# Designs tried in a protein design chat: VH-VL binders against Iron-sulfur cluster assembly protein CyaY (cyaY). Part 7

Target 1, 110 residues: Iron-sulfur cluster assembly protein CyaY (cyaY), of Azotobacter vinelandii (c1dj52)
Amino acid sequence: MSLTEARFHELIDDLQQNVEDVFEDSDLDVDLENSAGVLSVRFENGSQLILSRQEPLRQLWLAARSGGFHFDYDEAGGRWICDASGDSLGELLARVTLEQIGEELEFPEL

## First folded at step 1 (VH-VL)

Design p9 (framework fv_ponezumab)
Fold by ESMFold2-Fast, scan of step 1:
Structure p9 (fold): chain C 110 residues (1-110), chain A 119 residues (1-119), chain B 112 residues (1-112)
Amino acid sequence: as target 1 above (110 residues)
Amino acid sequence: QVQLVQSGAEVKKPGASVKVSCKASGYTFTGYYIHWVRQAPGQGLEWMGRINPNSGGTKYAPRLQDRVTMTRDTSTSTVYMELSSLRSEDTAVYYCARDYGWGSYFDYWGQGTTVTVSS
Amino acid sequence: DVVMTQSPLSLPVTLGQPASISCKSSQSLLHSDGKTYLNWFQQRPGQSPRRLIYKVSNRDSGVPDRFSGSGSGTDFTLKISRVEAEDVGVYYCMQGIYLPYTFGQGTRLEIK
């Protein structure tokens, strides 16, 4: 609600780039595709994660094997926070990555 | 129209480095991956790696990862591939190719850059 | 690395006749999203490769409908229903699921 369209797009681009950089810097063989506000992460075992912006709600949505998660931007904390669990985006990304491929990754700025 | 235009032919001595460029036009540069593929004379195609022009993130073929570096300049829509410690076996035509998106790899290719490594 | 094996390696064909090229992968190319990431490329003499088919059976824009791709899992086929003179060149299959991405050794199609 407090986010302009321009700021929302900037924040989504920043977080998607952060996620992409973490996976690219890892030793994991992943296939990354980023187009039109949708980031897809395809793992070597065939499973995937999808991060997409939801313009009307000013949310980020994460689709993982275990389910879907929705995030609101918390300006005070500088983080994306799950609207259901209160976990940060970085915490949920680490969890679903571990669940899908058995590898521990950290997303320190998310 | 989508175009990938590569730099000109290079002749290098063993042990030298070569840096090949690939200039993109006709599409949103940061929205698509660029791959590098080489072809030795009379041989098939070998994938070398790829770069995400948006993030600068890279993935390299394991056999080349200690010698290859891919970078980009978003202000000129140009990707670079640098290969160091050149050997005669690196003599090849080097191609850049665009990744259109999910499952649509290598939809447009550059014209190729011939790199010859000889003493 | 995933090994891609093509046959035949040399394919002499009479104009107007059909031609087919086989491609076998050492591992299944089926992704969990239900898609199979197998592509076919054509390289005419002195030219850059051109993608003909992506995800097994989808023709790229500008590719004539006489080209078709089929297959699943580890076994794939590229067919040309009626060979034209312009089809001369080398054909490569490629897997786009496992790093490093790998190509078949190539099939040289020539007119006899």
Scores: ipSAE 0.000, ipTM 0.549, lowest interface PAE 16.4, mean pLDDT 85

Design r1 (framework fv_roledumab)
Fold by ESMFold2-Fast, scan of step 1:
Structure r1 (fold): chain C 110 residues (1-110), chain A 118 residues (1-118), chain B 107 residues (1-107)
Amino acid sequence: as target 1 above (110 residues)
Amino acid sequence: QVQLVESGGGVVQPGRSLRLSCTASGFTFSSYGMHWVRQAPAKGLEWVATISYDGSNKQYADSVKGRFTFSRDNSQDTLYLQLNSLRPEDTAVYYCARDLWGYYFDYWGQGTMVTVSS
Amino acid sequence: AIRMTQSPSSFSASTGDRVTITCRASQGISSYVAWYQQKSGKAPKFLIYAASTLQSGVPSRFSGSGSGTDFTLTINSLQSEDFATYYCQQYYSYPLTFGQGTRVEIT
């Protein structure tokens, strides 16, 4: 099933807020910017993570130093799953954060 | 199809200015960071500048800092590179390129030639 | 700045040959390497990112490998359309830097 526009926006807003909360609670020196469905996280080493909604595809896109990842919402599991690897969004965020800045963060089920 | 088309190159004397443009089509321009990369005649590639998807973050090569200004107009799907205080060593083909969300470049324009003659 | 050094600077080979181009980083850069092909008078074309991930539409005869400081681009069976200069690029840190290029000439 395809998500409605309203449900898709609701899910994206919720996950972006949860991601912001993790970084804010981490005590890491990060610059957070959330504008029009795009959340950017800038680390002190100058690298970024970018989470953006892709409304025509009903996907969430993550840009990390190691590459780009696209997520579909898994209705049955209640979470976002990478369309290439099958990994969850929380698992991938933890992995790319560790790879990019050397810090281990715990993400909720997203 | 993804397409980047550059314009604005030309022949100028040292100390003059040029403005380069790059028009994007075939993708959601506002979702991508963009770069300028140059190549001097018979030389290799040199990264010049980066601009984030919304224009809030810009990075420049040390060789052009303070002289070049990168900007974008997301409503017109267009990039601009303002070249000030041009030097003979700025002579190159200038390419705009799309950032595939990791600071590597999946699509490139055809390039526009800037010649700074003494 | 991270210096990227390619070898050889130029290489001539026959159609059907296996061609290997090496790229060496002046410090550890994990797998943050991309490869590009540039034909005479043309813009570069994207081939590979993350050292080994091939861009869709790029022929399977191209492959990349390596991690840390040593990276290779391999063309398994060289075709006449592969005449070009090849560049590696690191995206581990600013400033972004390219290798000096390897020119491949085929007979």
Scores: ipSAE 0.014, ipTM 0.587, lowest interface PAE 7.9, mean pLDDT 85

Design r10 (framework fv_roledumab)
Fold by ESMFold2-Fast, scan of step 1:
Structure r10 (fold): chain C 110 residues (1-110), chain A 119 residues (1-119), chain B 107 residues (1-107)
Amino acid sequence: as target 1 above (110 residues)
Amino acid sequence: QVQLVESGGGVVQPGRSLRLSCTASGFTFSSYGMHWVRQAPAKGLEWVATISYDGRYKQYADSVKGRFTFSRDNSQDTLYLQLNSLRPEDTAVYYCARYSSGWYPFDYWGQGTMVTVSS
Amino acid sequence: AIRMTQSPSSFSASTGDRVTITCRASQGISDYVAWYQQKSGKAPKFLIYAASTLQSGVPSRFSGSGSGTDFTLTINSLQSEDFATYYCQQYYSTPYTFGQGTRVEIT
């Protein structure tokens, strides 16, 4: 069934904080900006990752240099799953980060 | 090749109904959300509705909420827009469009189908 | 709702001219801006996303810039096929909104 607006916002805030923590704990020189449900991660090479909530779709969207990805919350698994590939958000974030800047990062179960 | 082909437009009197269809080909339809966008004669673009890849989440412009219903049949690669209680101000070309990501929301568009609401 | 305002609403230009169109959002939308070209009687064509990234197949004479609230579309050395109406669009949040359009007419 569909997520309520309040639950959706809670889940998005939680995952964006977890993502920020991973980048802040890394030794990478990144510029983080979080405003109005949009988390921007700007790398030293000028490229970005954008995580945004899409409230009408109850989805999280990830924009990377290689393309865009949409995620649904899997209540049973407690994580965000890509609607096209079935990959977890954490797995996809690690992959696009490696592709974009050559650095290997581990993300928690998001 | 990605294609979106619309049909179902026509001329109707105020208060009547129409059902628009959009058939998709050239991509995995069930993996993408979709939009309906309209354009009144000699006017700009107006977003009408969005539907998620699985049809569970829908959003409508305030101007059409309660009158229009968006649906999809993933087994037939087809979108539907049911237009009820039509008003003269609903006169427009109606486009279906694919959403791709937070980077580029309307990457492929259909040719459009004309809806004219007049007496 | 986020209002998108384009300037100018229309103007006349000649082949070879440098053309600039601006778009202002009523609030900060980061880089979530797309640009579309629409020729008379045709569906819109996707040109630019993320404010400045050209869609594959779009000529390099087109470029976009801006972030936050102010965005610009530039056409260097206007060609005959570029006479059209151009729309900016925010996809930061719903309802998705378009600018009113800028019509580029031949002089």
Scores: ipSAE 0.006, ipTM 0.577, lowest interface PAE 11.4, mean pLDDT 83

Design r11 (framework fv_roledumab)
Fold by ESMFold2-Fast, scan of step 1:
Structure r11 (fold): chain C 110 residues (1-110), chain A 121 residues (1-121), chain B 107 residues (1-107)
Amino acid sequence: as target 1 above (110 residues)
Amino acid sequence: QVQLVESGGGVVQPGRSLRLSCTASGFTFSHYAMHWVRQAPAKGLEWVATIWYDGSNKQYADSVKGRFTFSRDNSQDTLYLQLNSLRPEDTAVYYCARLYGSGRYYYMDVWGQGTMVTVSS
Amino acid sequence: AIRMTQSPSSFSASTGDRVTITCRASQGISSYVAWYQQKSGKAPKFLIYAASTLESGVPSRFSGSGSGTDFTLTINSLQSEDFATYYCQQYDSYPLTFGQGTRVEIT
């Protein structure tokens, strides 16, 4: 099912805040920047994760060093699910973070 | 429509240079790592280089290290491959391809039509 | 570098045949294998990733299997549009490497 614009923005804002909180609560030295629905996480090694809303498709997009991942919101499960693999956003964030900087982080609500 | 279009190929003498371009459309280019892959006449596919979505990490095949330079301009949705000190064995069709991820699985889901580089004396 | 070896190098077949192409890695690569189809004069087309996961829109007669070092691409009932060269590719580590290709030709 399609999300309304207002609901979509609310869900994106909530997930981006959740991601920021996880990184801020970690002891990792990261540079966080959130502007106009785009959250950038820059690591000490210079690599980034970019989380952006894609309004026309009602998707969240994640750009990682290894590639791009697209997520649809699963209203029944309350989670963002990768449209290619079926993995959750939290699982993919943990995996790409481990791959880029060697640190294991948990994203328990994603 | 997701599309990649290569250009810049041609016929050059050994030791010369060429600059290949690959223009992306129909997707958010800045979110994807990209590849160059080549294929010599009547031969198989050979990976040449990979550049991460932000240009921060680049990988090159040993056969081209020090001669080829991969770059990208995310504001123009364009990849570049600078080919220097070209050798006859660099003769090939050069394809750009998109790295698409699914969990830890990464594959080349979209390919351009290729541009031919011929190095002959 | 991880060497990918395909067998056979070429295969003669007829429509309706079951075609099996194998790909062997010189070291363990888990399931980090993709398969591509290339028709004469055309760019490669992605078919399978993670050794066995079929790309959306690829006909169900195609299947992949394997893990570790031995991988197989099967075309269950060969159609006329399937005559092509097929490549396996590992993405476990850099440098990325392809098999030498297997050409499927009409008998």
Scores: ipSAE 0.000, ipTM 0.582, lowest interface PAE 11.9, mean pLDDT 85

Design r2 (framework fv_roledumab)
Fold by ESMFold2-Fast, scan of step 1:
Structure r2 (fold): chain C 110 residues (1-110), chain A 118 residues (1-118), chain B 107 residues (1-107)
Amino acid sequence: as target 1 above (110 residues)
Amino acid sequence: QVQLVESGGGVVQPGRSLRLSCTASGFTFSSYAMHWVRQAPAKGLEWVATIWYDGSNKQYADSVKGRFTFSRDNSQDTLYLQLNSLRPEDTAVYYCARGPYLSGFDYWGQGTMVTVSS
Amino acid sequence: AIRMTQSPSSFSASTGDRVTITCRASQDISNYVAWYQQKSGKAPKFLIYAASTLQSGVPSRFSGSGSGTDFTLTINSLQSEDFATYYCQQYYSYPWTFGQGTRVEIT
């Protein structure tokens, strides 16, 4: 079945909290802001990661210095998958973080 | 029906400015990243700039950094590209395009011609 | 910046031919490649993304393949409407770059 509006927002709220926890638990100097359903992560070098939700498309969007990534929820796998590459959200978050600040972070199954 | 319509092109002398606009219809404009791509006469495609769905992140090609400014008005479903300090090598058809970054540019406007000559 | 080099730059073909266009990236870009078709005087048309995923509405005679640095666009049975210039594009990292284009001409 297609995601309902309520389920979509619950999944993304949980996901954004998990991402926020990873950055807060890291020893990185980051500024986190979660406002109106948008999670922003600002690094010491001034670059950002932005996680936003696109309700009409039932997608999660990630904006990074290198580009933007769009994710569909894979109900069978219980995770968000990039609609272009097939990479998981956790894999892409780790990659863009390494690219922007040179640090490796491990993300749970998101 | 997704539609993108560019306007604002014209003929100007070097050092002058132009403001290009792109009006969008047929989709939720505020949900998409938008892009400008140009093509000089008889040449290939060159990416010019990208702006995220909310306007928070903007990227520019090195050839236009400091001279061009990209903006969007989500309440009017409109993109703007301010072209300053124009040079003959900026002569091109300028296209606006829609697309998620990792899915390519899925819809393009018809283009608007910018000619920079004396 | 990542350089995208297409080969050949142009070639002549006939209706019914199987044509292959190659695109080489100056570094590993995984599968972050899109392909576009442009007819004279018209805007580009989106064909393929993620190296091999066909955009909805694009005829099945078009296909893409490749990963890493080498990518290929194939048209299995060229039709009259396929005579055009084709461009590859990487969207792995900024600045986004296109290949120089390959012109497919009637001969």
Scores: ipSAE 0.007, ipTM 0.567, lowest interface PAE 10.9, mean pLDDT 84

Design r3 (framework fv_roledumab)
Fold by ESMFold2-Fast, scan of step 1:
Structure r3 (fold): chain C 110 residues (1-110), chain A 119 residues (1-119), chain B 107 residues (1-107)
Amino acid sequence: as target 1 above (110 residues)
Amino acid sequence: QVQLVESGGGVVQPGRSLRLSCTASGFTFSRYGMHWVRQAPAKGLEWVATISYDGSYKQYADSVKGRFTFSRDNSQDTLYLQLNSLRPEDTAVYYCARERYGWLYFDYWGQGTMVTVSS
Amino acid sequence: AIRMTQSPSSFSASTGDRVTITCRASQSISSYVAWYQQKSGKAPKFLIYAASTLQSGVPSRFSGSGSGTDFTLTINSLQSEDFATYYCQQYNSYPYTFGQGTRVEIT
């Protein structure tokens, strides 16, 4: 069964806030910008992570230096899972952050 | 209003080089991956190259790999495509195009700039 | 590479006609299909993404459907401004491939 529009928006808003909180609570100097369902995280070295909702597909999309990743919500696990690799959103965010700026961050279940 | 304006096309002999530019306005350029798509006369569309929002990741179609170089200047909202070792089969209108927040479809296109490679 | 095949390659139609263009992928691409309209001498214009979602400003007479390997673009009650070439594009996997195009001509 696909998510309703309202539930999908609620889940995306919650995950974007949780991601913002991780970066805000870190010692990293980052610029955070959230507009129209798009969260941008800009690092000091000029690279970015971009999280955006894709309502028609009920997916979350992540743009990182190493590529793009698309996530479906796994209701049973309460997490966003990459449709290509099976990795969780939290795992991929930690990986691409380490790749781009050399810093290890812990993300909650997203 | 989103706009993409291309320039730099022209007529050159085989083996020569051209530099194409695309100037963006009306959106936060640094958030978007960008692409070049070409169209040979009376033919269909062919994806040429992609560049990530920060310029650190690039991919090229096999037909142009090693000859074309894609770059961007986010401070000036401008894309560049360096075309080297041009061949007659590179003759086409070259479009710059915007992806939508990382999705690899193209929601806005420039008007195109014509590259003609002939003797 | 995923091959995208459109049918027909061209056809003639009249204003008011219902027009159907099909696009078949050589392997499953879920709903990762976009459609474009290109008028003679102009850049392509984005119409549809995710197989069925209209871009803002695209007239409601346009619709898309399909999933997996079979996709359709429909124009209900063709208007004079709709005579153009239409392209499907898959964005499921690299390299990103277009169909060969379907030309809709005036009868």
Scores: ipSAE 0.013, ipTM 0.586, lowest interface PAE 8.5, mean pLDDT 85

Design r4 (framework fv_roledumab)
Fold by ESMFold2-Fast, scan of step 1:
Structure r4 (fold): chain C 110 residues (1-110), chain A 121 residues (1-121), chain B 107 residues (1-107)
Amino acid sequence: as target 1 above (110 residues)
Amino acid sequence: QVQLVESGGGVVQPGRSLRLSCTASGFTFSNYGMHWVRQAPAKGLEWVATISYSGRNKQYADSVKGRFTFSRDNSQDTLYLQLNSLRPEDTAVYYCARGTYKVGSYYFDYWGQGTMVTVSS
Amino acid sequence: AIRMTQSPSSFSASTGDRVTITCRASQDISSYVAWYQQKSGKAPKFLIYAASTLQSGVPSRFSGSGSGTDFTLTINSLQSEDFATYYCQQYYSYPYTFGQGTRVEIT
């Protein structure tokens, strides 16, 4: 089965809100912008993380300093999984955040 | 209880092929990434290959890329490693190991007992 | 590839000793380190993940620490069943790599 447009939007909106909450609850100095399905996180060192929905593919895309990652929703597990590596979104977000700014954050199962 | 049982090892001459299998029980096989790790006699551990829980994503060590093929059959709870163009330096005990639940950053929490592959003469 | 270097390569110890094994990554790997124990003729046994989290059922005398590039496995009071080779492994990025191993042998 594939995701409907409405379900896809709901999942991405919830995911992006959860990510925003993690950064907002942290003591990190970050700039958060969320518009039209694109969430950008700008760190104090000027680097960014960008989460965007890709409607034709029903994917979530993550742009990080180390590269771009594409995620498919795993219906059975209730989370987003990288289509290249098999990494979960939460674990990969923690990894790229540590890489870019040296800070450990814990993300929920996204 | 989690169990992994390897089979298919043996003694072959250089250039030959072997097919290794790993049968899983005691957990939902289709939810875990799986790995092959090898160990040459009196040497340390070397990661060989990783396959995601769905089988769609595979990673290989450079030393085996193009020669080894990793696959899984989730309906049979079985993992396969096809070893082609074997070289003497492929001589090792090959372990089947379980990764993490539906995540891509893998440590190996359960290991099989291993199957010996010897490439000589 | 990320190189994992263990020290010492071998260690002579007695029961009751406190043993520390160091693992150094050639680049920052955050906390993506696991530790394994391997007894002669046996498959490796999983001990620790995320640098410091003990696997359920692993004795509390085992502990891990570290982040970034430097990691340590400690056995607080060595028992007879702890004589083995210990390996660290990074799972930060492919290819996954192991340290060369540290053999803990009886004095």
Scores: ipSAE 0.005, ipTM 0.551, lowest interface PAE 14.4, mean pLDDT 84

Design r5 (framework fv_roledumab)
Fold by ESMFold2-Fast, scan of step 1:
Structure r5 (fold): chain C 110 residues (1-110), chain A 119 residues (1-119), chain B 107 residues (1-107)
Amino acid sequence: as target 1 above (110 residues)
Amino acid sequence: QVQLVESGGGVVQPGRSLRLSCTASGFTFSDYAMHWVRQAPAKGLEWVATISYDGSNKQYADSVKGRFTFSRDNSQDTLYLQLNSLRPEDTAVYYCARVFPYYYGMDVWGQGTMVTVSS
Amino acid sequence: AIRMTQSPSSFSASTGDRVTITCRASQGIRSYVAWYQQKSGKAPKFLIYAASTLQSGVPSRFSGSGSGTDFTLTINSLQSEDFATYYCQQHYSYPLTFGQGTRVEIT
């Protein structure tokens, strides 16, 4: 089963909104910018996280200080899974956030 | 317009040091990770190093680990590469390049600066 | 490290020709390949990323394809400004690696 373009956009929009909500609900001083399918999160220390949709590959890409991560949607599990490591998006977002700013955040199953 | 300009290359003897600089203009430098790439005379491209947006994470090619140090000054839109313990095999044109967001490709390149290590 | 091998190393072509350059990765890299054009004495120019997506401003005669280990760059109707050396690069993992280059020379 392959994602259609419309389904892919819907999943990414929902995911980016969920990520924005986590950061908005946190006490962290962050700058959020969501433009043209790219969500950027800039921390007070100047580092950032960038989530972008990669439509031709039907992937979500995460750029963090430590590197880039690419995710495929696992329809059966209802979540995004890193194609290199098998880690979930929520797990990786929590880890890179802790790495960059020393704060623990909980992400829903993304 | 969007530009990268390298400087600091020159002719040095083996074992010496050089400091390369790359000045950025026309874009928000602090939003981008940056690369150094080199090309020996009549040879292909070789990736040297990548530095993250804020300078906290750095990756180096095995051939230069322990000898080259990458840094950046976001307040001055400048990238630096400190070349220590230079070897004849380090002779190349050194380019700085901007990381194409999220892909680690290189979408903007400087003109390059020539480093010649000769005995 | 992922080894990127291009073929051919060089060849001669004429304007109007359809040119195909191939690039093979030593292991699966999905679609994480970029292509560059380099003219003599100049810095490389970014052409394609994610195997098939053209960078803005790149002429439509350029196209990329492939996934896994085998990738191709195609130039439809070669123009005089296209005589250059072309490089593939994997952007799948560090260390980043380039192919050795393919030189497209005028006949």
Scores: ipSAE 0.006, ipTM 0.587, lowest interface PAE 10.6, mean pLDDT 85

Design r6 (framework fv_roledumab)
Fold by ESMFold2-Fast, scan of step 1:
Structure r6 (fold): chain C 110 residues (1-110), chain A 120 residues (1-120), chain B 107 residues (1-107)
Amino acid sequence: as target 1 above (110 residues)
Amino acid sequence: QVQLVESGGGVVQPGRSLRLSCTASGFTFSTYGMHWVRQAPAKGLEWVATIWYDGSKKQYADSVKGRFTFSRDNSQDTLYLQLNSLRPEDTAVYYCARGGYDFWSSFDYWGQGTMVTVSS
Amino acid sequence: AIRMTQSPSSFSASTGDRVTITCRASQGISNYVAWYQQKSGKAPKFLIYSASTLQSGVPSRFSGSGSGTDFTLTINSLQSEDFATYYCQQYYTYPYTFGQGTRVEIT
């Protein structure tokens, strides 16, 4: 499914807000910075997660200490799916957060 | 396939300015973070600056903060590094480099470099 | 800033030798280490990322290992084109830092 630029931006803005809400609701001391489609989450240990939109590919990219992950929007499922593993964005965010800082967070359906 | 070509180096006196350019080809430039790394004569590598794929975020080494400005033009596949208030210790070969897939913070392809010499 | 220290700083070797270069980080950096090869007068070449993953096209005689603070680059059977300076680099956090380099010279 070819996403329009406007819909792609809307979907990315919504998911980045949901991710920010999870971290803000947590007891974690994190630095959140959201600028022009790039959300960075910096943890107290100095490591970070970066969620960025990739407009030419209509993808969401996640950069974590363990590696980079690319997601395509699945219209039928209403969620972002990793193009390499088939995992959902929420599943991968929970995993990389646990790996980087040892904290288990629940993410909504993204 | 991937090619990076630097230009703009030269010999200048302390306090002067230079603008370096790096032209990219062989990949989708707009999807990669890009970097500048320098190497002084007979010395090791020193990271200078990072710019995110869309130009929205930039990071600089403390030694160059406030003096160097990094920018990119995704429509022309070109990077720019504006060097102001140059000091003798800025003398180095300046390389542009592409960010790797993993966190795009390793440098998987490098240009051939452009020499900046700052002398009295 | 995370300090990256390589050892040895230089050494001489012969073709066919097994060569090991070590890199130590001043704090834990997981596996966010890359290795580069630089020949005299040339730009660096990317060899390894994530401490142990070879870049496509890099000969299998090169290998990397380690995690946390201690990392090694090994060249199993040194060839004439391998005489160069090798650098480790951490990309765990800003500022990105390189080791001082290890120069591998022909005996």
Scores: ipSAE 0.007, ipTM 0.578, lowest interface PAE 9.6, mean pLDDT 84

Design r7 (framework fv_roledumab)
Fold by ESMFold2-Fast, scan of step 1:
Formats: sequence, C-alpha cells, structure tokens
Structure r7 (fold): chain C 110 residues (1-110), chain A 119 residues (1-119), chain B 107 residues (1-107)
Amino acid sequence: as target 1 above (110 residues)
Amino acid sequence: QVQLVESGGGVVQPGRSLRLSCTASGFTFSSYWMHWVRQAPAKGLEWVATISYDGSEKQYADSVKGRFTFSRDNSQDTLYLQLNSLRPEDTAVYYCARSYYPLGAFDIWGQGTMVTVSS
Amino acid sequence: AIRMTQSPSSFSASTGDRVTITCRASQGIYSYVAWYQQKSGKAPKFLIYAASTLQSGVPSRFSGSGSGTDFTLTINSLQSEDFATYYCQQLYSYPRTFGQGTRVEIT
C-alpha cells in the first residue's frame, strides 16, 4: 500500500464513525466504545464486533464471532475490500451482524 | 462478574500426568480465544498455549508441543489442559486468560493453580 | 521468536515519584504491545494495549508510549498500590512472548 499514516488514520476515523452512525440509527440495544482506532460494538447477547486499525499493514481488521477478516483500502474504488474473499466491508458487517444477533442492517458502500 | 477459576494442580513425579481445568463465568465464553500462561517460582510469565473460540485452532509453545493438549467445552464454559510427560522445569503456577481475537491482549486472568514436578 | 527485553530489572522508588520502565523488542512490532501489572502472590492485571491505550478503569497516572522496537510505561505519581512487577508483551506474532519483568519496590 502507498497510504500515508495521516491518510490511513483519516480513512479509519471516517469509517468507524460511519459504522457507529449505522448502529446508533438502528433500534438495537448496543454498547459502543471507540478508543485509539479500536471500535467495539457489544450486543445485548454479550457478543462483540471489533473494528481495529492495523497500522503496520495499513489494514482494517474486523473480529466477529465467526472469525477475523482483513481489509485493504481500494483507492480507485474508494472502499475497503476483504483480502481473502473480495467482499466489501459493508457486506461483511451486515452478514456477521445477522449471524450474531439475527438482525438485518444496511451499511454504506465502503 | 467476569471470572476464570483454575483447578487440578498438584504435586507429581517426573514423567506423570495432570489435567488442569479453568471454569469461566460472567461472560459469553464461546466468543473468546483462551490461553494458558505459566510462571515458575520467582520467574517471569511464559505463554503455553492458545485455543480459538470454537476450538478449531490451537497453538503451543515449543517447550510443551507433543506433551500438552489444550481443549475446551463451550457447553460447560470450561477449558482443559492435559499435561503429559511432566518434567521438573514444568513446575509453575498455571494461569488461564482470555482475549477477544488471536493476538489480542489478555484482559482477564484466573488466580492460577500450582503444578509441582519433583521426585 | 521475538525477544522482549525490559530495563531496569528492578527499581527502587518512593510514593509521589515518576517512574519509567522500558521494553525493547528484538524486531519492529509497530505499536503491538500490551502492559501488565502483577502484585506479589496475585495474577497479572491488564493495563495497556496498542502501546498507549489505557484499559478502562486503570488510573490516568499510567501511560504508555513508543513504536517500532522501543516502548515505555510511565507512572506519573507513584502510589502505594503501584509497587508491583510490570511486564510487557508483544501482540505481533506467535509465539506469544513477554518481557522478563521489572520490579518496582519501595525505597
């Protein structure tokens, strides 16, 4: 990747705010904690989603009950893409949320 | 409250076996990666083993590979560490600890159980 | 394996002192470091992750800094409850490794 540290931080901050907005706008009872590039979403059933920046790799990492997913920023497309599956971050967030709590949420294209 | 409680430690002769248990309470055990860490008398912390939230992935320190076996029972919120072919250098307090992801920090620790291997 | 080396091995201090503990990794690990506190006869307690992020409930007198190979844990105004052994741990790769520990003892 050719991302500078400053741009990487900006992209992660914007992304995490957009994810927080989706959960805050939902009628779900969730606890959100955002500290130092780590966003934690705790569901009522006690399970979590964790979004963390991995500065050395210039990646975003998502930890869900079903597993961990790593994303690279696609500059041309302006979005984060899973390095294993090719799915977008928004698609994977919706999928793991449905799996963990049975609720359907739509995330922005990111 | 979130708690981890170890049991199964004791005094054994070299070459024998022990089975350690760690019982979790106060959190969704099946959502966390779990770890064993040991500490010999008057020495530092040494990582022993890691197991994934579903038990499908396991990692062991080179010093215990082939002798120790890590497992978990998510239906009973319990970890197990089978210690085989014990050596005097395995003498330590054994702690269980949790993390949310594989290389995460250990945010909750048990109180430890003492294993003494002596003749 | 990544070797984590702490200095000093022990440190004598008084309440109110500012103390700094150093941890050095044998290779670059960016900010993938956690710090733990262990009191005599007790299990370790989680203090800091990602080199500088304080765990909820840990007093603000504790702080961490560093990146790459050199990391520090600072206690700005040492309290009686802070006399303990402190360990760093790398969060970069397996096998998981800890520093050898730094004992902070009463002068």
Scores: ipSAE 0.005, ipTM 0.580, lowest interface PAE 10.6, mean pLDDT 85

